VHH binders against o29008. Designs and how they scored, part 22

Target 1, 271 residues: o29008
Amino acid sequence: MDREEIKVAVLRMEGTNCEDETVKAFRSLGVEAEAVHIKQFYSDMIRFEEQRSVFDYQCLVFPGGFSAGDYIRAGAIFSARVKSVLRKDIEEFIKMGYPILGICNGFQVLVELGALPGFDEDKPLAEKPEMALAMNDSSRFECRPTLLKKESEKCIFVKNLKKDVVMFPVAHAEGKVVFPSGKEDEYLERLTSNDQIVFRYVDEKGDYAGYPWNPNGSFYNIAGICNATHTVFGLMPHPERAFFGYQVGRREGYGDGYCIFRSVVDYLEKL

## First folded at step 5 (VHH)

Design s56 (framework vhh_3k1k_2)
Fold by ESMFold2-Fast, scan of step 5:
Structure s56 (fold): chain B 271 residues (1-271), chain A 122 residues (1-122)
Amino acid sequence: as target 1 above (271 residues)
Amino acid sequence: QVQLVESGGALVQPGGSLRLSCAASGFTFDYYAMRWYRQAPGKEREWVAGISGSGGRTSYEDSVKGRFTISRDDARNTVYLQMNSLKPEDTAVYYCAKHDWEISYGDYTDYWGQGTQVTVSS
């Protein structure tokens, strides 16, 4: 489709901090993007000019950053609301091949919605969460640059990423990827065999190392995963904070996060 | 730091035309729906017109349909209200409003400018 036909919705939720950075990233690529409160998708109590349909958009983003309260709790509350009013529309959106991105708290939302790990193509949203993002092993807020090795060739969000290792910042207290007790090997085999592990934390040598390189203790150093159709992607690090060169100490140009957003635009242009 | 500054209000004769402007600052203008409201003496503020952030959707109160046109210029961070075929009943202070959702999920608050007085009389 032409770029002029592409619209991105960056969802608003209580305490979100990264809507403007994400919207600006997409708009800098020539794509229409706007912040949308969830009520705009279902409430007829608001004026017509503010009403939206999920199908007005070709990409949905659940952005990072909650200012108030527990990240996991806030994500669970928001995802419960999304499920109650938008479940069928989001399932259809995913089945149509339209991308969804979840960053930091947004990854937690996608997990709570049952969209990730998303093993079943016929059931894009599971009835109950199939994984969790738990408290960091350090029991504290981690805020630092992280190095991430690209593991997937099929995820639409990394198709244009030619580098093996990228640097994105993290900022979270609850970022530890965990799978159901006793099912870790089963999940790892399923994710690996279907190319659903997108990024893993690495050290400066490119080795899979523990803390502090794995900032939260995530199983298998997982930093981000995508669903079985490779169009729904969640990650704890913030690519929108590594999009512009000035955000990462460069005089001009783009940071490593640029390729994540560019990959989505390129995917949609070919759709 | 949301600021909305209305201008263009004047005294005009019935049947006249007037264009109101609202200069916006302190937020990413093109991401938000903008509205015009008015308040006549002794009345509550009433909604007049609205325009989506993309400009693709507009809506109007019934009494102004066909006479008023809302538009926006995102390069100038300005929303406009073109008023044609003005009637004495259109006399009011006109307010520009930004619609935003409150931090607490479920409500939103319009942010208002100072207003601009429109008087329609001979």
Scores: ipSAE 0.006, ipTM 0.325, lowest interface PAE 9.9, mean pLDDT 83

Design s57 (framework vhh_3k1k_2)
Fold by ESMFold2-Fast, scan of step 5:
Structure s57 (fold): chain B 271 residues (1-271), chain A 122 residues (1-122)
Amino acid sequence: as target 1 above (271 residues)
Amino acid sequence: QVQLVESGGALVQPGGSLRLSCAASGFTFDYYAMRWYRQAPGKEREWVAGISGSGGRTSYEDSVKGRFTISRDDARNTVYLQMNSLKPEDTAVYYCAKHDWEYSYGDYTDYWGQGTQVTVSS
C-alpha cells in the first residue's frame, strides 16, 4: 500500500508515558501514527471525532511503560481490558496479516492475550496464556543497555536489520521468559523450527552468557519472540529508545532501533 | 503546564465571517483531540466543534454544521475555527479546549483557554 495510507495506533496504558517516542519514530519514517486510548475502540460515550476502529490502522503497538507502583499488575489489568472488549477485532487484525508490536510491558500484554508464542496459524489468540514473563532473577529493576543477537530471518520486524548484534536498553522488574513446567524443550523445538525466536541476549563476544548479559534470567536467553505467521512480535528491550542517534549519545543519524520500525513500514508498503 | 490562547474574536455584521485561532503549548499537540466551545451571556458553555488528533475526523453541533469548519496546523500547534454566515445567535465567548483522559476514571478532562469574544450585530 502507499505509505500515506499507513496508520499506526500506539495504545495508551494507565500510568505510562512511552507512546511519544514510538509515535515520533513512525512519523519520522513518513507514516501516520497516533496515541489511542483503548476506550476509543469500543466506547459510544466518546464523541465521534475521537472514536476509532482497530481496522482504521495497519499496525498496533502496545508500548513499554513505567508504573510508579506495581509494574506487572498494570500490564495484567490492561490485557484483561483488551481481552474483554477487543479480542475478536485483534484476532481478525492478525488474520488479515497486519503487524502488532509489544514492547516491554506490551510484550506481557501479548503473552496474556495468547498472541505469543502463537503456535497455531489458524488461531491467532490462544484461549489461555501459554507462557509468562516472571520476576527478574536478580529480584530488582534492571535498567541498562543490552546486546541482542538476531536469530530470525522471517520476522517482519527484522527484515531490514543487517547487523547480527544490536544494542537496545532494558528497563523492567519482570522480564524473565518462562515456559510451562515440563514443556521447555517442546517449546524451544517448536519456536526454533518455525523461526519464532527473534532476539537472544549475548555478551560482547556474541556468546549466550548469563547475568548480567541476560539481565532477567530468561530461558534460553530469549529477549523477544514472534508468532507463527511472523507478524506479531514482542520483546523486553526498548527499540523505540534506540531509534534516533541522540537517544544513544550520537548527534545525528539513527540507532539500532531504527531497523525495527523501518522493517514494519517496508512490510506494509508491500502488503 | 497546558496553555491555550485564543484569538480572532471581533464585532462582525450578520452574514459575515471570522477565523478564530488557538495557539497551544505544554503538551504534544498532535496527540490530542481539540475542541471549540462557546458561552453566551446567562447560558452554560456549549460544545461547538471537535477535531481528532490525526485531523481525520471532525464533528459539529447541529446549529453550526455547514457554516463552521474546524481545522488544525500541527506544525504551528494551532487549531482554527472558520466561521461563515454568522448569525446574531452566534454571539458568545469562544473557548479552545484540549481533550484529555483521566486515567483513574478513564473519563475526559478538558483544559480551557481564556476565550475570545465574538459579537454578531448590526
Scores: ipSAE 0.000, ipTM 0.253, lowest interface PAE 13.8, mean pLDDT 82

Design s58 (framework vhh_3k1k_2)
Fold by ESMFold2-Fast, scan of step 5:
Structure s58 (fold): chain B 271 residues (1-271), chain A 122 residues (1-122)
Amino acid sequence: as target 1 above (271 residues)
Amino acid sequence: QVQLVESGGALVQPGGSLRLSCAASGFTFDYYAMRWYRQAPGKEREWVAGISGSGGRTSYEDSVKGRFTISRDDARNTVYLQMNSLKPEDTAVYYCAKHDWEMSYGDYTDYWGQGTQVTVSS
């Protein structure tokens, strides 16, 4: 599709943040993007001119938010409402091949919806969550740059990424990827065989290493995964905070996060 | 502090045209949707038109659809309402509005301008 036909919804509700950075990232690429409160998709109490349909958009972003403080409960309410009122629409959206990005708390939302790991191509949302994001092994809020090795060639969010290793910041207290007890080997084999592991934490030499390089203790150093059709992507680090050069200490240009957003635009232009 | 200042209201004959402007300040203008409302004497304020923060989506009350056009100039922090084929029943004070979300409740806080008077009569 032409770039002017692309519209991105960056969802918001009580306790979300980073909507402004994500909106600005997409708009800088020549794509229409706006923040949309989740109630605009389902509430009959919203004024008509503010009502939205999921199908008004070609990309949905569940943005990040601070894991510390009062925002944890808002995320749980967000997930519950999406599950109860938007499950069918989101499932159809995914089946149509439209991308969804979940950052930090947004990754947690996609996990709770059953969209990730999303093993079944014919059933985009599982009946119940099949994985979790647990408290960091350090029991601390982690706020630092992380180095991530690109593991997938099929995920639509990394097609424009030519570098092997990128630097995105993390800011979370609950970022540890965990799989159901006794199913870790099964999940690892399925994810790796279908190129669903997108990023893994690495050290300065590009080697897989523990803390502090793996900031939360995630299984297999997993930082981000995508679903079986490679169009739904979740990650704990914040690419929207590494989009512009000035966000990462450069005078001009772009940071490593640029490639995530550019890849989405490139994908949609080919649809 | 959010401030909205309307201008452009005038006396116009039926069938005439008029363009209203609303100058906005105190917030990131291009991030928020903007709306026009109107209020005739003895009546409640009525929604007229809306435009998304990106400018890509517009919506209109049925009675003005095809006659009014809402637009925005983000470089000038201004939203416009172009009114064509004006009718006597379009006579009202026109208000510019910004709605902001209350994060804790999912409600919004309304911000209004002072209004600009449009009178359509022979």
Scores: ipSAE 0.000, ipTM 0.193, lowest interface PAE 13.1, mean pLDDT 82

Design s59 (framework vhh_3k1k_2)
Fold by ESMFold2-Fast, scan of step 5:
Structure s59 (fold): chain B 271 residues (1-271), chain A 122 residues (1-122)
Amino acid sequence: as target 1 above (271 residues)
Amino acid sequence: QVQLVESGGALVQPGGSLRLSCAASGFTFDYYAMRWYRQAPGKEREWVAGISGSGGRTSYEDSVKGRFTISRDDARNTVYLQMNSLKPEDTAVYYCAKHDWDLLYGDYTDYWGQGTQVTVSS
């Protein structure tokens, strides 16, 4: 499709605070992007001009952010309402080949929706969550640059990424990738055989290492994964905070996050 | 700090036209839906028109459909209300509003400007 036909929805939800940088990133690449409150997709009680369909867009982004005191209650309401109302539309969106990106808290949302690890190409959303993002092994809020090794050649979000190792910051208290007890090896084999592991934490030599290089203790150093069709991607680090050079201590140009967003635009132009 | 400053209100004769402007600052303007409301002396505030953040969706109160047009200029952080075929009943203070959703409480909050007076009188 032509670039002028591409429109990205960057979802606003409790604790969302990165939508500005994500919208700027996409707009700098020549595509339309806007912030959309998640309630606008499922509430028929709001005024017409506020209502949205996921089909108004060609890419959905669940951005990163931090939720304050009532997180558990808000999350439960979100999951119950959104799953029941939006489930069919999101499944069709994925089946059409349209991309979804989840960053930090957004990765957690995709996990709760059953979109990740997304093993079944014919069933984009699992009926129940099949993995979790648990509390960091350090029991601390981790906020630092991380080094990530690219593991996938099929994920549409890394097709434009030619570097082996990139630097994206993390900012989270619950970033530890965990799989169901006793199924860790099964999940690892399935993810690896279908090229669904996108990034793994590494040290300054490019080797897989534990804390502090793996900031949360994630299984297999996993920092991000994609679904079986390679169009739904979730990661704990923040590529939108590494898009412009000035965000990563450079005076001009782009940071490593540029290629993530460029890859999405390139993919959509070929649809 | 959210700031909305309306301008363009004036005294016009029935059948006349007027364009209202609302200059916005303190937030990322093009991300948010913008609305116009009005309030006549001794009456409740009523919604007049709305426009989505993308500008792709607009809506109007029945009494102004076909006469009023809402638009936005994101480069200038401004929302407009073009009012045509004005009637005496359109006399009111017109308010620009920014709409914010609160998912935690299921409610929304509107931020208001100071308003601009439109008087339609023979």
Scores: ipSAE 0.011, ipTM 0.356, lowest interface PAE 8.9, mean pLDDT 82

Design s60 (framework vhh_3k1k_2)
Fold by ESMFold2-Fast, scan of step 5:
Structure s60 (fold): chain B 271 residues (1-271), chain A 122 residues (1-122)
Amino acid sequence: as target 1 above (271 residues)
Amino acid sequence: QVQLVESGGALVQPGGSLRLSCAASGFTFDYYAMRWYRQAPGKEREWVAGISGSGGRTSYEDSVKGRFTISRDDARNTVYLQMNSLKPEDTAVYYCAKHDWVLSYGDYTDYWGQGTQVTVSS
C-alpha cells in the first residue's frame, strides 16, 4: 500500500506513558500515527468523534507502560461481552496480515490475549494464555540497557535490522518468560523450528549469559518472540527508547530501535 | 505550557455568519481531539462541537447541527468553528479546548483558551 494510506494506532489507557514516543517514531518515518484509548475500539457510549475501528489502522502497538495499575491485569480489562467483540476484530486483523507490536507491558497484554506464542495460524488468539511473564528472578525492578542478539529472519519487525546485536533498555519487575511446566522443551523446539524467537539476551562478547545480562532469568534468554505468521511481535525491552540517536549516547542519526519501526513500514508498503 | 488562543468573535445580526479560530501551541496538536464550548451569562458552560485528532469524525450539540461546522488545519495548529444562520440564542463566550479523553472523567478537559465573545443582536 502507499505510505499515505498507512495509519498506526498506539494504544493507551489511564496510566500509560510511552505512547507519545512511539507515535513520534512512526511519524518521523512519514506514516500517520495516533494515540488511541483502547475503549475507543469497543465502546458505543462515547461521543462519535472519539469512536474508532481497529480496521481504521494497519498496525496496532501496545506500548510500554500499558497498565491499569493494581486493579486490572491487562487480560482482565475486557468484560466477557467487550472481550468477545474486540477479540473477534483483533483475530480478523491478524488474519488479514496486519502487524501488532507489544512492548514491555504490551508484550504481557499479547500473552494474556493468547496472541503469543501464537502457534496456530488458523486461531490467532488462543482461548487461554499459553505462556506467562513472571516476576524477575532478582525480585527487583530492573532498569538498564540490555544487549540482544537477533535470532529471527522471518519476523517482519526485524527485516530491516542488519546488526547481529542491538541495545535496548529494560524497565520492568515482571519480565521473566516462562512456559507451562513440563512443556519447556516442546515449546522451545516449536518456537525455534518456526523462527519465532526474535531476540535473546547476550553479554558484551555476544554469549548467552545469565544475570545481569539476562536481567529477569527468562527461559533460554528469550527477550522477544513473534507468532507463527511472524506479524505479531512482543518484547520486554523498549525499542522506542532507542529510536533516535540522542536517546542513546549518539550525537546524530538513529539508535538500534529505528530498524524495528522501519521494518513495519517497509512491510506495510509491500501489502 | 499548553496555550490556546481564540479569535474571530464579533457582534453580528441574526442570520449572519462568523468563523472562529483557535491557535494552539505547547503540545503535539494533531494527536488530540479538539472541542468548542460556549458559556452565556447566567448559564453553565456547554459543549458545542468536537473533532477527532485524525480529523475524520465530528459531532455537534443538537441546537447547532446543520448551522455550525468544526474543522482543523494541522499544518497551522489551528481549529475552526464556522457558524452560519446565527441566532440571538447563540450569544456567548466561545472557548477552544484540548481534549484528553479519559472515560472515567467523562467530558472533562483540563485545557481552555481565554475565550472569544460572540454577540448576535439586531
Scores: ipSAE 0.006, ipTM 0.309, lowest interface PAE 9.7, mean pLDDT 81

Design s61 (framework vhh_3k1k_2)
Fold by ESMFold2-Fast, scan of step 5:
Structure s61 (fold): chain B 271 residues (1-271), chain A 122 residues (1-122)
Amino acid sequence: as target 1 above (271 residues)
Amino acid sequence: QVQLVESGGALVQPGGSLRLSCAASGFTFDYYAMRWYRQAPGKEREWVAGISGSGGRTSYEDSVKGRFTISRDDARNTVYLQMNSLKPEDTAVYYCAKHDWTLEYGDYTDYWGQGTQVTVSS
């Protein structure tokens, strides 16, 4: 599809402060993007000019929040609302091959919706969550740059990324990827065999290391995963805060986060 | 921090035209839908026209359809209301509004400008 036809919805969530940065990133790539409150998708009390359909868009983004906060409660509340009013539309959106990105709190929303790890291509949203993002092992809010090794070749959000290691900041209290007790090895095997592990935390030598390099204690150093069809992607670090060069100490140009947004635009242009 | 400043109101004869402007500051303008409302003496404030954040969709109150056109210039952070074929019943103070959702679901806050007076009279 032509770039002029691509429109991205950045969903308004309680406690998020990253909507404007994400909209700006997409618009800088020449695609239309706007913030959308979930009520705009279902409420007939909204003025016509503000009403939206999920299918008005080719990409949905559940953005992150930068404030220290209660991500578990915020994510669960928003996910319950999304599931109650948009479940069928989001399932169809995924089945049509349209991408969804979840950043930080947004990753937690995708987990709560049952969209990730998304093992079943025929059931885009599981009935119950199949994994969790738990409290950081440090029991502290972690806010720092992180180094991430690219593990996936199939995820549509990293197709433009040619580097082995990127730097994205984290800002979270509940970022620890955990799988059901006694099923960790099963999940790891399934995720690895289907190329669903997208990023893992590494140290400055590129080695898989513990705290502080793995800032939350996530299983297998997992920082981000995608679903079985490789079009729904969630990660705890914030690529939208590493999009522009000035965000990462460069005078001009782009940071490593640019490639995440450029990859999905490139995917949609070929769809 | 949100500020809306309307201008362009005047006295015009029936059948005349006016263009109202609303200069916005303190928020990411191209991100939000913008609206025009009006309030005639002794009446409640009523909705007139709206334009989406993308600019791709517009809507109008029935009495002004075909006569008024809402538009926006995101480079200038300005929303416009072009009013043609003005009638005496269009006499009112016209207000620019930004609709904003609160953190609590189901709530919202409208941000309003000071208004600009339009009078249609011979």
Scores: ipSAE 0.000, ipTM 0.179, lowest interface PAE 15.2, mean pLDDT 82

Design s62 (framework vhh_3k1k_2)
Fold by ESMFold2-Fast, scan of step 5:
Structure s62 (fold): chain B 271 residues (1-271), chain A 122 residues (1-122)
Amino acid sequence: as target 1 above (271 residues)
Amino acid sequence: QVQLVESGGALVQPGGSLRLSCAASGFTFDYYAMRWYRQAPGKEREWVAGISGSGGRTSYEDSVKGRFTISRDDARNTVYLQMNSLKPEDTAVYYCAKHDWELPYGDYTDYWGQGTQVTVSS
């Protein structure tokens, strides 16, 4: 599809505003993007110019908030709202092949919706959550740069990414990826065989290492995963805070996060 | 700092026409829905018309449908209200508003300009 036809909805979550980094990132790529309040998708009580359909958009983003202390709890509350009013629309959106990105709290939202790990291509949203994001092993808020090794070739959000290792910051108290007790090996095998592990935390040598390189103690050093169709992607680190060069100490140009946003635009242009 | 500056208000005879303009600054104009409200002395401020950030959706209060047209020029950060077939009951101060959602799952907040007076009388 032509770039002028692509429209991205960035959901308004607690602590975000319309001048957020995600909207700016997409608009800098020449794509229409706007912040959308959840009521705009379901309320008949608002004015028509404010009413939206999920299907007005070709990409949905559940962003991380800018409030450092409340990310995961805010995501759980927001996901309850989404689940009650938008479940069927989001399921159809995914079946149509349209991408969804969840960052930090947004990753939690996708988990709570049953969109991730999303093993069943015929059932994009599981009846109940199949994984969780738990409290960091350190029992502390972790706020630091992280190094992430690209593990997936099929996730649409990383096809433009030529580097093996990228740097994205984290800011969370509850970022630990956990799978159901006794099913960790089953999940790992399924995710690996279907190319659903997108990023894993690494140290400066590119090795899989524990704390502090794995900032939360996530199983298998998982930092981000995608669903079985490779179009729904969730990650704890913040690529939108590594989009512009000035955000990562470069004088000009783009940071590693640019490739995440460019990849999805490239994907949609080919639809 | 959000600034909205309305202009175009005047004294007009019944059946006349006016075009109101609102020049906006201090925010990314095309990200936001824009609205027109009006307020007659001693009455509550009432919504008149709205337009989405993309300009693709418009809506109107029932009493102005077919007579008023809202539009926007995002390159100039301006929203317009074309008012035709004006009636004495259209007499009010007209306010341009930036529409912003206050809470992620709550309500919205509008930011208004200083207004422009429209008087419809013979």
Scores: ipSAE 0.126, ipTM 0.579, lowest interface PAE 4.9, mean pLDDT 84

Design s63 (framework vhh_3k1k_2)
Fold by ESMFold2-Fast, scan of step 5:
Structure s63 (fold): chain B 271 residues (1-271), chain A 122 residues (1-122)
Amino acid sequence: as target 1 above (271 residues)
Amino acid sequence: QVQLVESGGALVQPGGSLRLSCAASGFTFDYYAMRWYRQAPGKEREWVAGISGSGGRTSYEDSVKGRFTISRDDARNTVYLQMNSLKPEDTAVYYCAKHDWELDYGDYTDYWGQGTQVTVSS
């Protein structure tokens, strides 16, 4: 499809702030993008011009960074609403091959919906969550740059990324990727065999290292994964905060996050 | 800070036409749905028309359908209300509004301009 036909929904349930970096990132690429309150997808009590369907869009983003007052409670409310009102629509959206991106709290939403790890191509959303994002091993809010090694060649969000290592910031208290007790090796084998591990935390030498390079203690240094069809991607670091050069200390141009968003646009233009 | 400034209100005879304008500042204009409301003396403020941020969707109160048209010029941060076939019952102060959502209630709060008076009278 032509780039002008592509429309991205960045989902939210908090207030009126539409200066979100994710919307800016997509719009800088010539793609229509707008913030959409979750209520616009299910309420028939609002004005028609504000009503939305997930099928009005070709990409959904569950962003990171809910209001500063309470990330955890806001995320739980948001996930519950998505489950109750959008589960069937999101499942159809995924089956149609349309991409979904979950950043930080958004990754947690995709996990709670059963979209990730998303092993079954015939069942895009599992009946129950199959993994969790647990409290950081440090028991602290971690806010820092992280170095991530690209592991996947099939994820549609990294097709444009030619670098082996990128730098994205993290900002979270619950970022630790965990799998069901006793099933860690099984999950690792399944994710690896189907190219679903997208990014792993590394140190300055490009080696898989522990804290502080793995900021939360995630299993296998996993920073982000995609589903079995490689179109639903979740990660704890924030590529939208590494999109513009000025966000990463450069005077002009783009940061490493640019390629994540450009990859989605490239995918949709070929769809 | 959000600011909305309406203009274009005037005295017009029944059957006449007017175009109202609303100049917006203090926010990223093309991200937000914009609306027009009106309030006649002794009555509550009522919704008239709305337009999405993309401009692709519009909606109207039943009494103005086919007569009023809402549009926007994102390059100029302006929303318009073209009013045709005006009737005495269209007499009101017309307000421009920006739509905002409230997290606590899952509801909205509109930001309002000061209004522009439209009088339809012989």
Scores: ipSAE 0.011, ipTM 0.405, lowest interface PAE 8.7, mean pLDDT 83

Design s64 (framework vhh_3k1k_2)
Fold by ESMFold2-Fast, scan of step 5:
Structure s64 (fold): chain B 271 residues (1-271), chain A 122 residues (1-122)
Amino acid sequence: as target 1 above (271 residues)
Amino acid sequence: QVQLVESGGALVQPGGSLRLSCAASGFTFDYYAMRWYRQAPGKEREWVAGISGSGGRTSYEDSVKGRFTISRDDARNTVYLQMNSLKPEDTAVYYCAKHDWELSFGDYTDYWGQGTQVTVSS
């Protein structure tokens, strides 16, 4: 499709900090993007020109803009509201092949919806969550740069990423990837065989290492995963905060996060 | 903090045209829907036209459909109302409004400009 036809919705609700960094990233690539409050999709109290359909958009972003103090509560409330009012529309959106990105708390929303790990291509949202993002092993809010090794060639958000290791910042109190007790090896095998592990935390030598390089203690150093059709992607680090060079201490140009947004635009231009 | 400044009102004869402008400041302009309202002597303020934050959706009061066009220039933080085929019944003070429905959990809290007078008479 032409770039002029691409519209991205960055979702928000009461109490969330919807920073415009994701909107700015997409707009800098020549596509339309806007912040959309979840009520605009379902509430008759919203004036006509402010009403939206999920199908007005070709990409949905669940952002990660929460303060440390309200992080856990706000994420749970957002997840519950999305389940209540948007479940059917999101299932159809995914079946149509339209991408969804979940950043930080947005990754938790996708997990709570059953969109990730998303093993069943015919059922985009599982009946109940199949994994969790638990409290950081440090029991602290972690805010730092992280180094991530690219593990997937099929995820649409990284198809144009040429680097093996990228640097994205984290800012979270809950980010530890955990799988159901006794099923860790089964999940790892399924995710690996279908190219669903997208990023893993590494140290400065590119080796898988524990804290502080794995900032939350995630199983298998997992930083981000995608669903079975490779169009729904969640990660704890913030690529939108590594989009422009100035965000990561460079004088000019783009940071490593640029390729995440460029990849999904390229995908949509081919639809 | 929110400021809206309307301009462009004038005296015109029936069948004439005017373009009204509303310069906005104090908020992230391209995230919010904007509306034009008008108030004729002895009447309540009525909604005239609305435009979404992206500009992709517009709405109009029935009496102005086909004659008025709302648009926005996000680079200049400005909303426009192009008024064609003006009638004496269009005589009113025209107001620009930003709506902050989130503060009211579904009700709108309006922020208003000072208005600009449009008079249509022979």
Scores: ipSAE 0.113, ipTM 0.589, lowest interface PAE 4.9, mean pLDDT 84

